# VHH binders against Probable endonuclease 4 (nfo), part 2

Target 1, 285 residues: Probable endonuclease 4 (nfo), of Persephonella marina (c0qri1)
Amino acid sequence: MVKIGAHVSSSKSLDLVFDRGREIGADTIQFFLSSPRSWHWKERSDEEKELFIQKRRETGISPVIAHSSYLFNLASSDPVLRKKSINGVIRELKLCEELKIDYYVIHAGKSKGLKESEAVKNIIDSVKEIFSKVKLKHTFFLYETLAGQKGEIGKTTDELAQLMEPFKKENTGVCVDTCHIYSAGYKINDEEGFYSYRSELSKKIGLENVKVIHCNDSKTPFNSKRDRHEHIGEGSIGYKGFEFFLNDEYFRRLPFILETPKTADWDIKNMERLRRLIRTAPVAQ
Key: E = the ipSAE of ESMFold2; O = the ipSAE of OpenDDE; V2 = 0.75 times the mean of E and O plus 0.25 times the DockQ between their complexes.

## First folded at step 1 (VHH)

Design a08 (framework vhh_rezetamig_d1)
Fold by ESMFold2-Fast, scan of step 1:
Structure a08 (fold): chain B 285 residues (1-285), chain A 126 residues (1-126)
Amino acid sequence: as target 1 above (285 residues)
Amino acid sequence: QLQLQESGPGLVKPSETLSLTCTVSGDSISSSDYYWGWIRQPPGKGLEWIGHIYYSGSTYYNPSLENRVTISVDTSKNQFSLKLSSVTAADTAVYYCARSEDYDFWSGYETPFDYRGQGTLVTVSS
């Protein structure tokens, strides 16, 4: 069974993510642990944490994925912003461990005028500090593939490989976003392009280190370097790209999370669209 | 007591820019730690989040609308506004302004806000 779900609101109380996931028929869910647009952190009560664990069991929704705040920049040359970002990630990861959240997805950082090599070094140093303060026994820390917008670190498989190299003994991996990789220049919507990308992931990262697939079509063309999500089948990727991932021998075992635009019942429609692309006899290659 | 009130034209021609203002009373935008935003409901459809602004001026837009949307704040008048360019008949909706402590941009259809205005109907002529 392929597990398909969506990013759901965590507003009001974290346990409500399971009710919201159940409402849309999700097998798996992603959410923010706090407002992604605020540095303010509100401690969660023991009652809320207990209820979160209880509802997870009752709904059977799994795996469960947290997305980091958008305010973090682990590459930052500004020591105040970098320290706030490190402390914020530590705070989020500690909560992930307490709640037994399976995956934590983060955008590695933006160079903001730094050389890319310097930004990569800063991210690695930041993550070393994070892991010195948080022991991940359950949660995996996942770098997300990025679209290649100005200054973004994590837009190529080579950059992701560099970020992961020091942390092979830690719970680390990658989250592949279909819109991002298509916009970054990986032609995943044709057979040759898909298998070329899969081979590159295997050689440079290791397929076993890919843990989550974000399913987003793209409003913008191939190699646009733009991060603009679209409904499944209505963007430039089209159904073929998703069909390749959903029926791949390895990728079909991963959670598939929608981060598509919110308009009424579109999560239900997009999940239905993805489910219709699944074959009972998956492609061997 | 906190009150939010929408104001702007009830009729807009296709291709023009829709401009709406939200007047806030009973709380100060400049001193609050809240997000102030816009949501809409087309006839016979669910709620759609448009975008929101933090008092510092930081903006967050629905990706499906971001090329056409601008939200701004005027702290001297205790107001925030919406501009939606290149309107079509599909933009016909009741528009609400809202306040939220933790407004998730992906959950606008669930009305995750503390306070909301009464709404204003905007009709885009055929």
Scores: ipSAE 0.006, ipTM 0.214, lowest interface PAE 9.9, mean pLDDT 85

Design a09 (framework vhh_7yz9_2)
Fold by ESMFold2-Fast, scan of step 1:
Structure a09 (fold): chain B 285 residues (1-285), chain A 123 residues (1-123)
Amino acid sequence: as target 1 above (285 residues)
Amino acid sequence: QWQLVESGGGLVQAGGSLRLSCTASGFTFSDYAMGWYRQTAGNEREWVAFISSGGSTTYADSVKGRFTISRDNAKNTVYLQMNSLKPEDTAVYYCAAEDYDFWSGHYTEYDYWGQGTPVTVSS
């Protein structure tokens, strides 16, 4: 069975992500470990951590994915911001290891006036420091594909390959976001564009290093360089793009996570929309 | 040039109310999600409230039930109505714009920031 789920709220207590995932019928879930809009980190109690582990077992929801704070910029030339970002990632990854979270998804960073080569070097140096302080025995550290908004690092497969190159011995990989790659200029909603992109991932990164698919339609056109998520089938990508990923021999084995708008019961509707696109599902028994 | 200009800050006694406004120019305001942040001396800037391009709202636990965020797309303005103010609400308040809808379950780094408006709650 193809694993489909959504980004769910972690407000009040981390263990509630499983109740929220169960409520919408999710097979897999993603969430933030802390408020992604705040630099404040709140320590989690042993009771909350134990309840998280217990509810994970009870619900059978897997894999479990954490998304990093959006305030982090591992590319930053500002030493205060970069140090805070590095420390924040270390803190989040330690919690991921403690809770046995399967994947950690991060936006690598923004150049903010740096040359792209310098931004890439800063990200690599930041990640080297992070891995010197946190040993990932379970969790995979995943760079997310980005839409190509001003200064974003990780908008091309070549950039992602550069970021991954020094860390082949570490638990590293890539999270592919359908809205981001479509906006960045990969036409994944036609057959030629989809297989061209798949081939590029295979050659430059290795398909086995793609671990998570973020399923987001796009409010904006192909190659817009804008990160505007839309409901499945209601945006510029349309159903065909998602059909290609869901029925691909490799990608269909990965978790599919919705980050679509949360208004009303749209997560339930979007998951059903994705399920209807599956032509052949593997047996999960 | 992109601009976000905050107004409405000032001095108020505990239990009082203030309404902050933030006017935008230089971009298509209705396409952007808007947020309010605050910063106290010696601390990081913290998120307060968020409103999507579609009008969906979320709040930090510390202000939920006391603050209300709203927007008027015809005026390119986002508002923060602050009621039952406490001394710990004393901060410089910033508005921010992003081209990404928070109601997707998360937010991106904000692209545009205002200069801030100070709020002091006495007593």
Scores: ipSAE 0.012, ipTM 0.328, lowest interface PAE 8.9, mean pLDDT 87

Design a10 (framework vhh_7zox_3)
Fold by ESMFold2-Fast, scan of step 1:
Structure a10 (fold): chain B 285 residues (1-285), chain A 124 residues (1-124)
Amino acid sequence: as target 1 above (285 residues)
Amino acid sequence: DVQLVESGGGLVQPGGSLRLSCVASGFTFSDYYMGWVRQAPGKGLEWVSDIDSGGSTGYADSVKGRFAISRDNAKNTLYLQMNRLKPEDTAVYYCATDLEYDFWSGYQDAFDIAGQGTQVTVSS
């Protein structure tokens, strides 16, 4: 069965993500481990960690996904910011391991005036340092596909393949965001474009290394290089793009996470819209 | 206690310019994402521009090349320089932030609007 869910608030206490996921009928959830716009970090009590594990078991919500802080820039030429980012990622990954979080999603970084090749090198060097200090036994470290906004590293399959190459022996992979790849120039909402993109992922990254699908429609047109999420079916991608992913023999086995606008009951509506696009397997005898 | 105080609006002729300001207090301004959203008469909120804590900016296609967002972290102030104004830019402009991160769950145009806004009218 295809697992569909949404990004939920982790405000107040991490265990509340399961209550919030259950409230909207989610099979799987994503959340932040701390405020994504604050350098402040709150150590979590053993009681809160135990409650997190207990509620995961009680709700059956799985897999669970953490999204990194938006303040990190592993490409940074500023040694203070880059070291602060590295330490922040290390801290988040250690908590992921403790909580048995399945996937950790990160935006690789922004060039900020660096040559793209130098930004890529800085990211690789940063990730090497991270993995020298955190042993990932459970959690997978996932680079997210980016929309191609100014300076973003991770906007093409080639860039992602380059970032992953030194870490083939580590728990690494990619998170594919439908809005981002559409905005970056992959026409996933027609049949030719979808299978072309799937083939590119297979050849350059390996389908087995794609671990999470972020389901977001796009407020902006194809190849806009803009990161603006819309409700499923109401943006420029439309239902067809999501139908391709949900019914693919590989992608249908991955968690599908909504990061669509959160007014009223829209997570519930968007999950219903996605579920409606799923075709049942043929019933044999 | 979060306070956002917008100013700088007014009546201006088409082709004119205005500079909007937003003075923030009650949080560590430099650490947070800030933006401008607007509401034209009888319409919903429209995202105009944003700037993250690292200085990266975004713009709605309708204002790209005409508006410039900036921030002065020492003064806890957000700015929007509006050039070549058009009648369709007529709206109440709100300074916005997403201090409560659960307000924004991975999409960039959800905001916490705490101010009263500043009215911009572009007419002869």
Scores: ipSAE 0.013, ipTM 0.242, lowest interface PAE 8.0, mean pLDDT 87

Design a11 (framework vhh_surovatamig_d1; at its last look DockQ between E and O 0.14; V2 from the best seeds 0.00; counts 0 for: pae E 6.9 > 2, placed apart)
Fold by OpenDDE, look of step 2:
Structure a11 (fold): chain B 285 residues (1-285), chain A 124 residues (1-124)
Amino acid sequence: as target 1 above (285 residues)
Amino acid sequence: EVQLVESGGGLVQPGGSLRLSCAASGFTFDDYWMSWVRQAPGKGLEWVATINQDGSEKDYVDSVKGRFTISRDNAKKSLYLQMNSLRAEDTAVYYCARDEGYYGSGSYEWFDPRGQGTLVTVSS
């Protein structure tokens, strides 16, 4: 069953993400555990945590996805920033595990002057340290595909494969962002391009390791290497790009999360647009 | 409707000071983290500072640490940015934002909702 949702605010209290999800009619939700632009960490009360669990049961919203802070850079050559990033991920993952959040989505990092190989090594070392301090029993650690902005690691399937290789026995996987892969040079808005990418994912990553789809159109043209989300059908990807994912035999089983601008009632509109693209019968490979 | 209205921008000499203000309406102001972002000519949006609901937690981009101070008055539904020791590179349109920026992931390109901005020009 195709589940459609959106990123929602976790401001004030984490449990409110379910209320906000309900308000827009979401099947699934994503949120930040804290401000994505702050290094400060807020301890959550037992009451808040309990209420979170309760509201999840009551609303039936599932799966539940957390997105990591944007400040984290696991590839950083700055030891202070890298350590802060590692510790930040650790505390976020611990909270995810405690709340039984299903997926934790992270941008692996940016090289910022490093060689790509060095950046990849730093990320792997960082993740090793993270997993030495956090045992994931429920939550999956997901690398997000990136748009290919300068220094980004995770912009290609090859990079992601390298990052995942040392952790095959851990709860790890991939979150595919449609805007990002389109910007990175994967032509998913036509049939040939979509199936080419699907095949590549299958071969290099394994489809079973793709757990979440970030469903975003692109304000910028194909292969722009920019991360600029647009409303569904309003960007350069267009409806077809999303239709391929929504009706694919495997991908249609995954949660689709909107990360589009929050003006007016666009979450509802975008969700409706996506739902209209869903066919009764899936397309088999 | 969420509204954010920035003010306080202007022309200042290097080393000078400005205090920006943001008036918020249309939402429960004290429920949200608030941020200042800026856009220099020909550049994208850059995150500048963030403050939590009650002002007990603050964070800044490295280039403004020690010079800028973010604050808020929840009773007035207002956000402030005290800017001291201004530099030419601080020249930008400054925006007040509530948005978590998830659709500008990793680049801080998206802050919606935000106001129309206020221009700060630092020049001798």
Scores: ipSAE 0.062, ipTM 0.585, lowest interface PAE 3.7, mean pLDDT 92
Fold by ESMFold2, look of step 2:
Structure a11 (fold): chain B 285 residues (1-285), chain A 124 residues (1-124)
Amino acid sequence: as target 1 above (285 residues)
Amino acid sequence: EVQLVESGGGLVQPGGSLRLSCAASGFTFDDYWMSWVRQAPGKGLEWVATINQDGSEKDYVDSVKGRFTISRDNAKKSLYLQMNSLRAEDTAVYYCARDEGYYGSGSYEWFDPRGQGTLVTVSS
C-alpha cells in the first residue's frame, strides 16, 4: 500500500515524532534531529534513544526520515562555515545510524558567488570527508531536488548525477520534491511532462536511487525558480501531478512526505486528498 | 534565562506605520534565526516574518509582503519589525521568538514566544 505521511515536530523529545505521526494518521514521517536554524546541538540521552526505538516498533510507522539542518552549506567557500556544516552532517548521520533512521535528506548546497562547477566540486569534497568519518550501514544519504533559487545546487537531474557519481559504493540516493522540480522547470502535472521526467531520472540517476517523495504543491507558477510550498490541490501543480506519482509502478512504493504549511488540521486534510488519488485496481477475470 | 521583551505597539489608523522592537538576553542572539509571530483576537499564533543570523535572508507571510520589513542589530541584540500601510486585519499581539525549529512555512510548534508581546491595534 502507498505510504503517506508528513514532516512532524521533533520538539521536546525525539520519540514524540511517533506520537505526532500517529495523531495525524501518518504511515511514514520526517523530522529534524535538531533545530534546523540553530547551530546548537542537543545531546540525546540513552533513555530518549531507547524510547524512540520502542515507539518506532509500537507504532509501525515506516520509513523514518530525517531532514538536515537548513544552516548547512557543503558548497561554501568560507572554510569556517563549510567545516561547521561537515561536522554537523557527521553528527546527524551518526545519530541516524544509532536510531536506524532510513533516510537522511539534505539540500546539497548554495554557490553564493561561486561558479556552479566550483560549488559542485566543493560539495563532492565535503561529502568525501563526511564518508571518510561515517560509515552508513542502514541510513541512505539523499540529495534533495531543489527549485533553483539563487545559487542552489541540485535543481536538475544532471547536477544530481554529478553529485552522486563519486559515491556509487556508498548508501546514497535522491529525494524528489514535487514543488521544487515543478519550479525548476519539470512540467510534472501533465502526462508527457511526468513521463519525460521519469525517463530522465531512470537514465541519468537510475530510478532505484530515488528513495523519497516530498509531495508539496506550489504557490508559484511553473518554472518560477521559487520554493513556496502549498496545500495539495491549492497550488499550481494541482491534483494531476500527485496522481501521476501516487499511481506510478515505481514511485507508489516510496514514502510520500508532506511539507505543507502546518496551520489547523491541514496535514490530515492533505493526506486525505492524496489518498483519494490512489486508484484501486479492478478485479481481474 | 532566555528573555525577549517586545515594545512599540499601539493604536494606529489604517494606512499608518509602527516599528516594533524586541530586546533579547540570556542567549547567544547571533546564533539564531529570529521570527515575529502574531495572535489576532480569538485566533492561534500566525507566523509573520523570519530573518537569518546575519540578516542576509528574510521571509514574510504573503499578507504582509511589501508592507513589513524585518531587521536585526546583533550588536544591540535586538530584532525589529517595520510595519507600514497597516490594515485592520493586522490587529494582533505581536511576539518575537527564537526560530529553534522551523518546518517550512506555516509551522509554529518550534517558535517559543517568551515575552508578554506588544499589542498593535489598527482602527479608524
Scores: ipSAE 0.013, ipTM 0.304, lowest interface PAE 6.9, mean pLDDT 87
Fold by ESMFold2-Fast, scan of step 1:
Formats: structure tokens, C-alpha cells, sequence
Structure a11 (fold): chain B 285 residues (1-285), chain A 124 residues (1-124)
């Protein structure tokens, strides 16, 4: 069984992510540990943390994935923002370890006028500091593929390989977002483009280091360098791109998370659309 | 086809209140998350508040939490922002935005489409 799910709200209480995941029929879920647009950190009660663990067991929803705050910039040349970002990531990772969250997905950072090499160095130095303060025994720290918007670090497989190189002994990996890589210039919606990209991941990062697939169609064309998510099959990628990932010998073993627009019952529709693309259907026995 | 029309801005003294409104048309309003974003003079866009389809989930930027309240009336296809205890730093053009969810690039470009905006000036 390919595990398919969606990003769900963690509003009010973290344990509610499992109720919300169950409501939409998700096998796996992603959520934010705090508001992604606020520096405010809500301390979680022991009761809430215990309820989170209890509901995880009750629902069987697994793996569970946390997405970092959007405010972090580990590349920042502003020492105040960079230190605040480092401290924020440390705080989020400590909660991930405490809650046995399987994967933590982060956008590495933006150059903001720095040379790319300097931004990469700053991210590496930031992550070294993070791992000096948090030992990841369970959670994997995943750099997400980015669309190539202005200053984004992580838009190419080469950049991601550079970010990962110092941390081979740590729980690190990559989250591949279909909309992002398509917009960045990887033509994953035809057979040649898909296998070319897969080969590049294998050679430069190692397939075993790809841990999560974000399933998003794209409102914008191939190589647009724009991050605009669309419903599965309604965008420029179309069904074929998702079919390749869902039926791949390696990728089919990973959790597939929807971050498609949160309108009406679209998570249910998009999960059904993804399930219909799986060629090896479960047999009724 | 999508139209968002903001109103309710104006000049107020510090400590005052304003209620912003947004009238939506050209799409199924109750299917979408909605947000308020603002742009202060000479600054970039800043997200202010978000509300989900049925109003059961709300989120706010730290600087307005406890002072601002986002709400919606799906029957009227309208979004509201009640702004209390206004400060000089709240001076900005406020935009109503159709929100396609929290997820994506982490930038504010994905709050498109946006309305034309309504100016809020907090000055003594």
C-alpha cells in the first residue's frame, strides 16, 4: 500500500491532526508545529503531548511529518534573523523528537543578496550549530526541493547535495516536491524527464536519502521558477508525472503528501486521484 | 473574473478601532480559506490574519493577536477584520486575499488574487 495523505491543520491542539487526518481518509499526515507565519511559540502541555501519542496509535496514521515555520532563513547574513532561525529550528526539532515525528521538512534559505556560495556556507554553518544542540535519534531533517524563486537555495540537486555533504552521519535527507522541481526545470511529466531526474537524484544525493514526496500539481508552466500549487491533474504537470512517482520501485515506498489548495473536499478528491494512478492495486483477499 | 473589493479604511487616532470589509465575487467563496495582508509605506507585504472555509480556524501575526479579529459571512460572501487598539505601526494598505492554503513557497505571492486594498492610517 502506497501511503497517501495531506497537510492538515494543527490549530488549537496538535493531537487534532489525527482527527483531521482520519476525517479525510489519510494514511500519513503533515502539519506545522506552530503558526508558520508567526515567531510566537506555543508551549505544549504534557496532556496535549500524551494525547498526540495516544491518537497516533489509535488512528494508525504514520509516518507523521512536521513542516518548519516559513519565517526561518538559515542563509541569512543578518545575525539576528539567522540566530532566531537557528533557535526556532532547534525548538521545533526538540518537539519533533519528543513526539516521535518521523520527518521534519525545511526550506533551506534565501540568499537575500549574498553570493550563492556564501548562502550555502551560512546554511551549512547554521545546521552544524543546530545538530550540536539537538541529537536526532528518531526524526530526519529534510531539505525540501525549491522552485527557483529569487534567491532560493535548494533549487538544484547540486545545491541539495552540497547542503547534505557535511551531515552524512546525521539523520538528514530530502523532501521532493513535484510542483517545485517541475517549476525549477525538471520535466518529470514525461518518461525521459522523470528517469533523468531520478538518475540525477541517485547519483548526486542517493535515492535512500529521499524520504518524502510532496504531491502538488503546478498552476504555472515547466521551468516557470514559480511556486503555485494546483490540484492533482488540474495543472501543468498532469496525471502522468504523479503516475511515475507512485509506481516507481523506490518512491512508492515513501509517504506522499498533498499540499494542494484547501478548498472544499479537495484533499479527499486529490487523494482518490492519486490512488487511481497506482498500477499495482491491492488485491482483495 | 475573481473580484475582491475592500472597504472600511480611514484615518484614526492611536487606540481607535476600524472594521474592514471585503466583498467577494466570481468564485465559490465558502470553498476558500481567506486572508488579510497589509503593506506599510515603503515595506513589503505582511500577512495579518487567515480564516478557514467555515471560520472554525483562525490565525494571526503576533503583532495583532488579541487586537484584531478575522471573521467571515459565507451567505454574504464577505470577509471582515475588526481592528482594535490601533497603533501607528498598523498604518498600511490592507488587502483581502483568496488563500489557497498555508502551503507552498513561504512567500506572499500565493495570496493572489488580491483586491485593490483599503488604506488605514493611524496618526495623532
Amino acid sequence: as target 1 above (285 residues)
Amino acid sequence: EVQLVESGGGLVQPGGSLRLSCAASGFTFDDYWMSWVRQAPGKGLEWVATINQDGSEKDYVDSVKGRFTISRDNAKKSLYLQMNSLRAEDTAVYYCARDEGYYGSGSYEWFDPRGQGTLVTVSS
Scores: ipSAE 0.036, ipTM 0.429, lowest interface PAE 5.9, mean pLDDT 88
ESMFold2 (binder alone), look of step 2: mean pLDDT 81; pTM 0.827

Design a12 (framework vhh_7uia_1)
Fold by ESMFold2-Fast, scan of step 1:
Structure a12 (fold): chain B 285 residues (1-285), chain A 125 residues (1-125)
Amino acid sequence: as target 1 above (285 residues)
Amino acid sequence: QLQLVETGGGLVKPGGSLRLSCVVSGFTFSSYEMAWVRQAPGKELEWVSSISSSGSTIYYEDSVKGRFTISTDNAKNTLYLQMSSLKPEDTAVYYCARDLEYYGSGSYDEYFDYWGQGTQVTVSS
């Protein structure tokens, strides 16, 4: 059984993510631990944390994925922003460990006028400090593939390989976003392009280190370098790209998370669209 | 310097109509996803509608579907909410809000960084 789900709101209380996931029929869910556009951090009560653990057990929704705040920039040359980002990630990862969240997805950073090599070095130094202060016993720290918008670090497999290299002994990996890689110049919606990309991941990162697939169609064309998500089958990728991932012998074992435009009805529709593309019979062993 | 200013609220009888406007300044309006969110007296924030930055994707909360219409005028940096067949339960302060990306269902308070001051809509006989 391929596990398909969506990004759900964590507004008001973290435990509500399971109610929201259940409402749309999700097998797996992603959410934010805090407002992704604010530096304000809300301490969570023991009661809320216990409800989170209880509802996870009751719903059977798994794996559970947290997405980092959008405000973090681990590449920043501004020491105030970089320290805030490092401290923010540490805070989020500690909560992930406490709640047994399986994956933590982060955008590595933006160069903001730095040379790419300097931005990569800053990210590596930031992550070294993070791992010196938080031990990941359960949660995997996942760099997300990025679309290649101005200054984004993590838009190529080579950049991601560089970011991962110092942390082979840590719980690290990659989250592949279909819209992002298509926009970045990987033609995953044709057979040659899909297998070429898969081979590149295998050689440069190790296929086993890919842990989550973000399923987003693209409003913008191939190689646009733009991050604009669309409904499954209604964008420039089309159904074929998703069919390749859903039926791949490795990727089909990973959680597939929708970050498509939101209403409860559209998540249900997009999950049904993805399920219809599965050609391999469910494995019930 | 960054502002969202809502207008167009007021008193209306059940079955009536109102058009809310939100004028934005200090950012490139057409580059952001915009939303209408409301808060009824003594209730939680409730997401009402969203429109993508391109205008290609529009969503409504089920209770307002077919009654409310969200739209934009990029030349005027203005977001609109045309409300028809208003019900007493639509009584709330209505806020326009900016987000880069919209996720989830129900209340979306955590996903919106910038809010207007709100405009009061009262539906009463």
Scores: ipSAE 0.007, ipTM 0.220, lowest interface PAE 9.0, mean pLDDT 85

Design a13 (framework vhh_rezetamig_d1)
Fold by ESMFold2-Fast, scan of step 1:
Structure a13 (fold): chain B 285 residues (1-285), chain A 126 residues (1-126)
Amino acid sequence: as target 1 above (285 residues)
Amino acid sequence: QLQLQESGPGLVKPSETLSLTCTVSGGSISSGDYYWGWIRQPPGKGLEWIGHIYDSGSTYYNPSLENRVTISVDTSKNQFSLKLSSVTAADTAVYYCARVEYDILTGYYDEGFDYRGQGTLVTVSS
């Protein structure tokens, strides 16, 4: 069965993500481990951690996904920001391992005036330091596909392959965001474009290394290089793009996470829209 | 045109709860794809983010304030509110409500306040 869920608030206490996920009928959930706007880290009590584990078991919500803080820039040439980013990722990954979180999704970084090759080198060096300090036995570290906005590293399959190459023996992979890849120039909303992209993923990174699908329609047109999420079926991608992912023989086995606009009841509506697109059998190449 | 206006007491006693309301006019909170939030500037300090909310009720708070902060939304009145409990002199600041182009859940991580209220000075004093 295809597992569909949404990004939910982790405000007040981490264990509440399961209550919030259950409230909207989610099979799987994503959340932030701390406020994405703050460098302040809240140490979690043993009681809160035990309650998180207990509620995960009671709700059956799985897999569980953490999204990194958006303050991190592993590409940064600013030594203060880069060190804070590295230490922040280490702290988040340690908590992920402790809580048995399945996937950790991160934006690799922004060049911020660096040449792309220098930014890629900085990201690789940052991730090498991270993995020297945190051994991932359960959690997978996932680079997310990006829309190609100013300076973003991770906007092409080739860039992602470069970032992953040194870490083939680690728990690493990719999170594919439908809005991002559409905006970056992959025409996933027609059959030819979908299978072309799937083939590119298979050849350049290995299909098995794709672990999470972010389901977001796009307010902006194909190849806009803009990252504006829209409700399922109401954007430029339309229902067909999501239908291809949900019915694919491989992708249908992955968690599908909504990061659509957070207006009242829309996560429920968008999950219903995705479920309506599922066929009784997967579509193979 | 969209306008945001803070309202609430200019003076709050230590240990009490600060309660501020933001009234939105010229647009609807439920029109979607924005956070609605609060920031403050204590005297002689920089801006400090307090928290924000979607109209669905999903909230994110500054962890240093999380145990004292509640942000809520009333779409029927086109308002959102801040409650900050157990105030001290350190909570004296100009408080702003804002519509946030806060799009880390929409795939941008460049966020900003594209519309902000004029600010209201809150003094915590006996």
Scores: ipSAE 0.007, ipTM 0.295, lowest interface PAE 8.5, mean pLDDT 86

Design a14 (framework vhh_7yz9_2)
Fold by ESMFold2-Fast, scan of step 1:
Structure a14 (fold): chain B 285 residues (1-285), chain A 123 residues (1-123)
Amino acid sequence: as target 1 above (285 residues)
Amino acid sequence: QWQLVESGGGLVQAGGSLRLSCTASGFTFDSYAMGWYRQTAGNEREWVAFITSGGDTTYADSVKGRFTISRDNAKNTVYLQMNSLKPEDTAVYYCAAETYDILTGYEDSYDYWGQGTPVTVSS
């Protein structure tokens, strides 16, 4: 069974992500460990951590995915911001290990006027420091594919391969976001474009290192370099792109997470839309 | 059809205070996260403050302790209370609306933008 879910609010208490996931019928969930636009870090009580573990077991929701704060920039040339980002990631990963969170998704960083090669070097150096201070026994650290907005590092498969190369012995991988790769210039909504991209991932990163699929349609056109998420089937990608991922021999085994707009019951509608794209195996060969 | 109208900008002496308001129409305000950004001529927009649909707030380090963001859902309005203003706070201030705080953290992720309100802080 393909596992489909959504990003849910973690406001008030982390354990509530399971109640929220259950309410919308999610098989898998993603959430933030802290306010995504705040440097404030709140230590979680033992009671909250125990409730998180208990509710995970009771709901059967799995895998469980954490998304990093939006404030982190591991590429930063500003030593204060870069150190704050490194320390923030370390805190988040330690909590991920404590709670047995399966995947941690991060935007690698933004160049902010640096040469791309310098930004990549800064990210690698930052991640080396992070892994020197936190051992990942359970959680996988996933670089997310980015749309190619100004200065974004992680917008090409080659950039992601460079970021991953020093950490092949660690629990590292990639989160593929359909809106991001479409906006970055991978035409995943036609057959040739989908298999071309899949082949590129296989050759440069290894398919086994792709761990999570973010399912977002795009408000903006192909190769727009814009990160604007839309409801499944209502954007420029359309149903075909999602159908290719959901029915792929490898990708269908991964969790599919919606980060689509949250008006009314749209998570329920979008999950149903994705489920309808899954092909039933033929009874006769 | 949608609109964000900023008000409350103007000229103020260093150490003074201003309260910016941004009133929304044409969309379901209380389901949107709201942000304040500022921009000086020739520079990129800089994030200042953010408030989620649930009321949780965050601030840029440059304004923390001096600025307060708040919202009144009954009035479809977001506010930025600016205290202890400095000359470096001089900018055009923009409000922006984004569907839920769980979308991207980038400027381009905002669905709606105001036209801006100028703030000038004299030394």
Scores: ipSAE 0.012, ipTM 0.313, lowest interface PAE 8.5, mean pLDDT 87

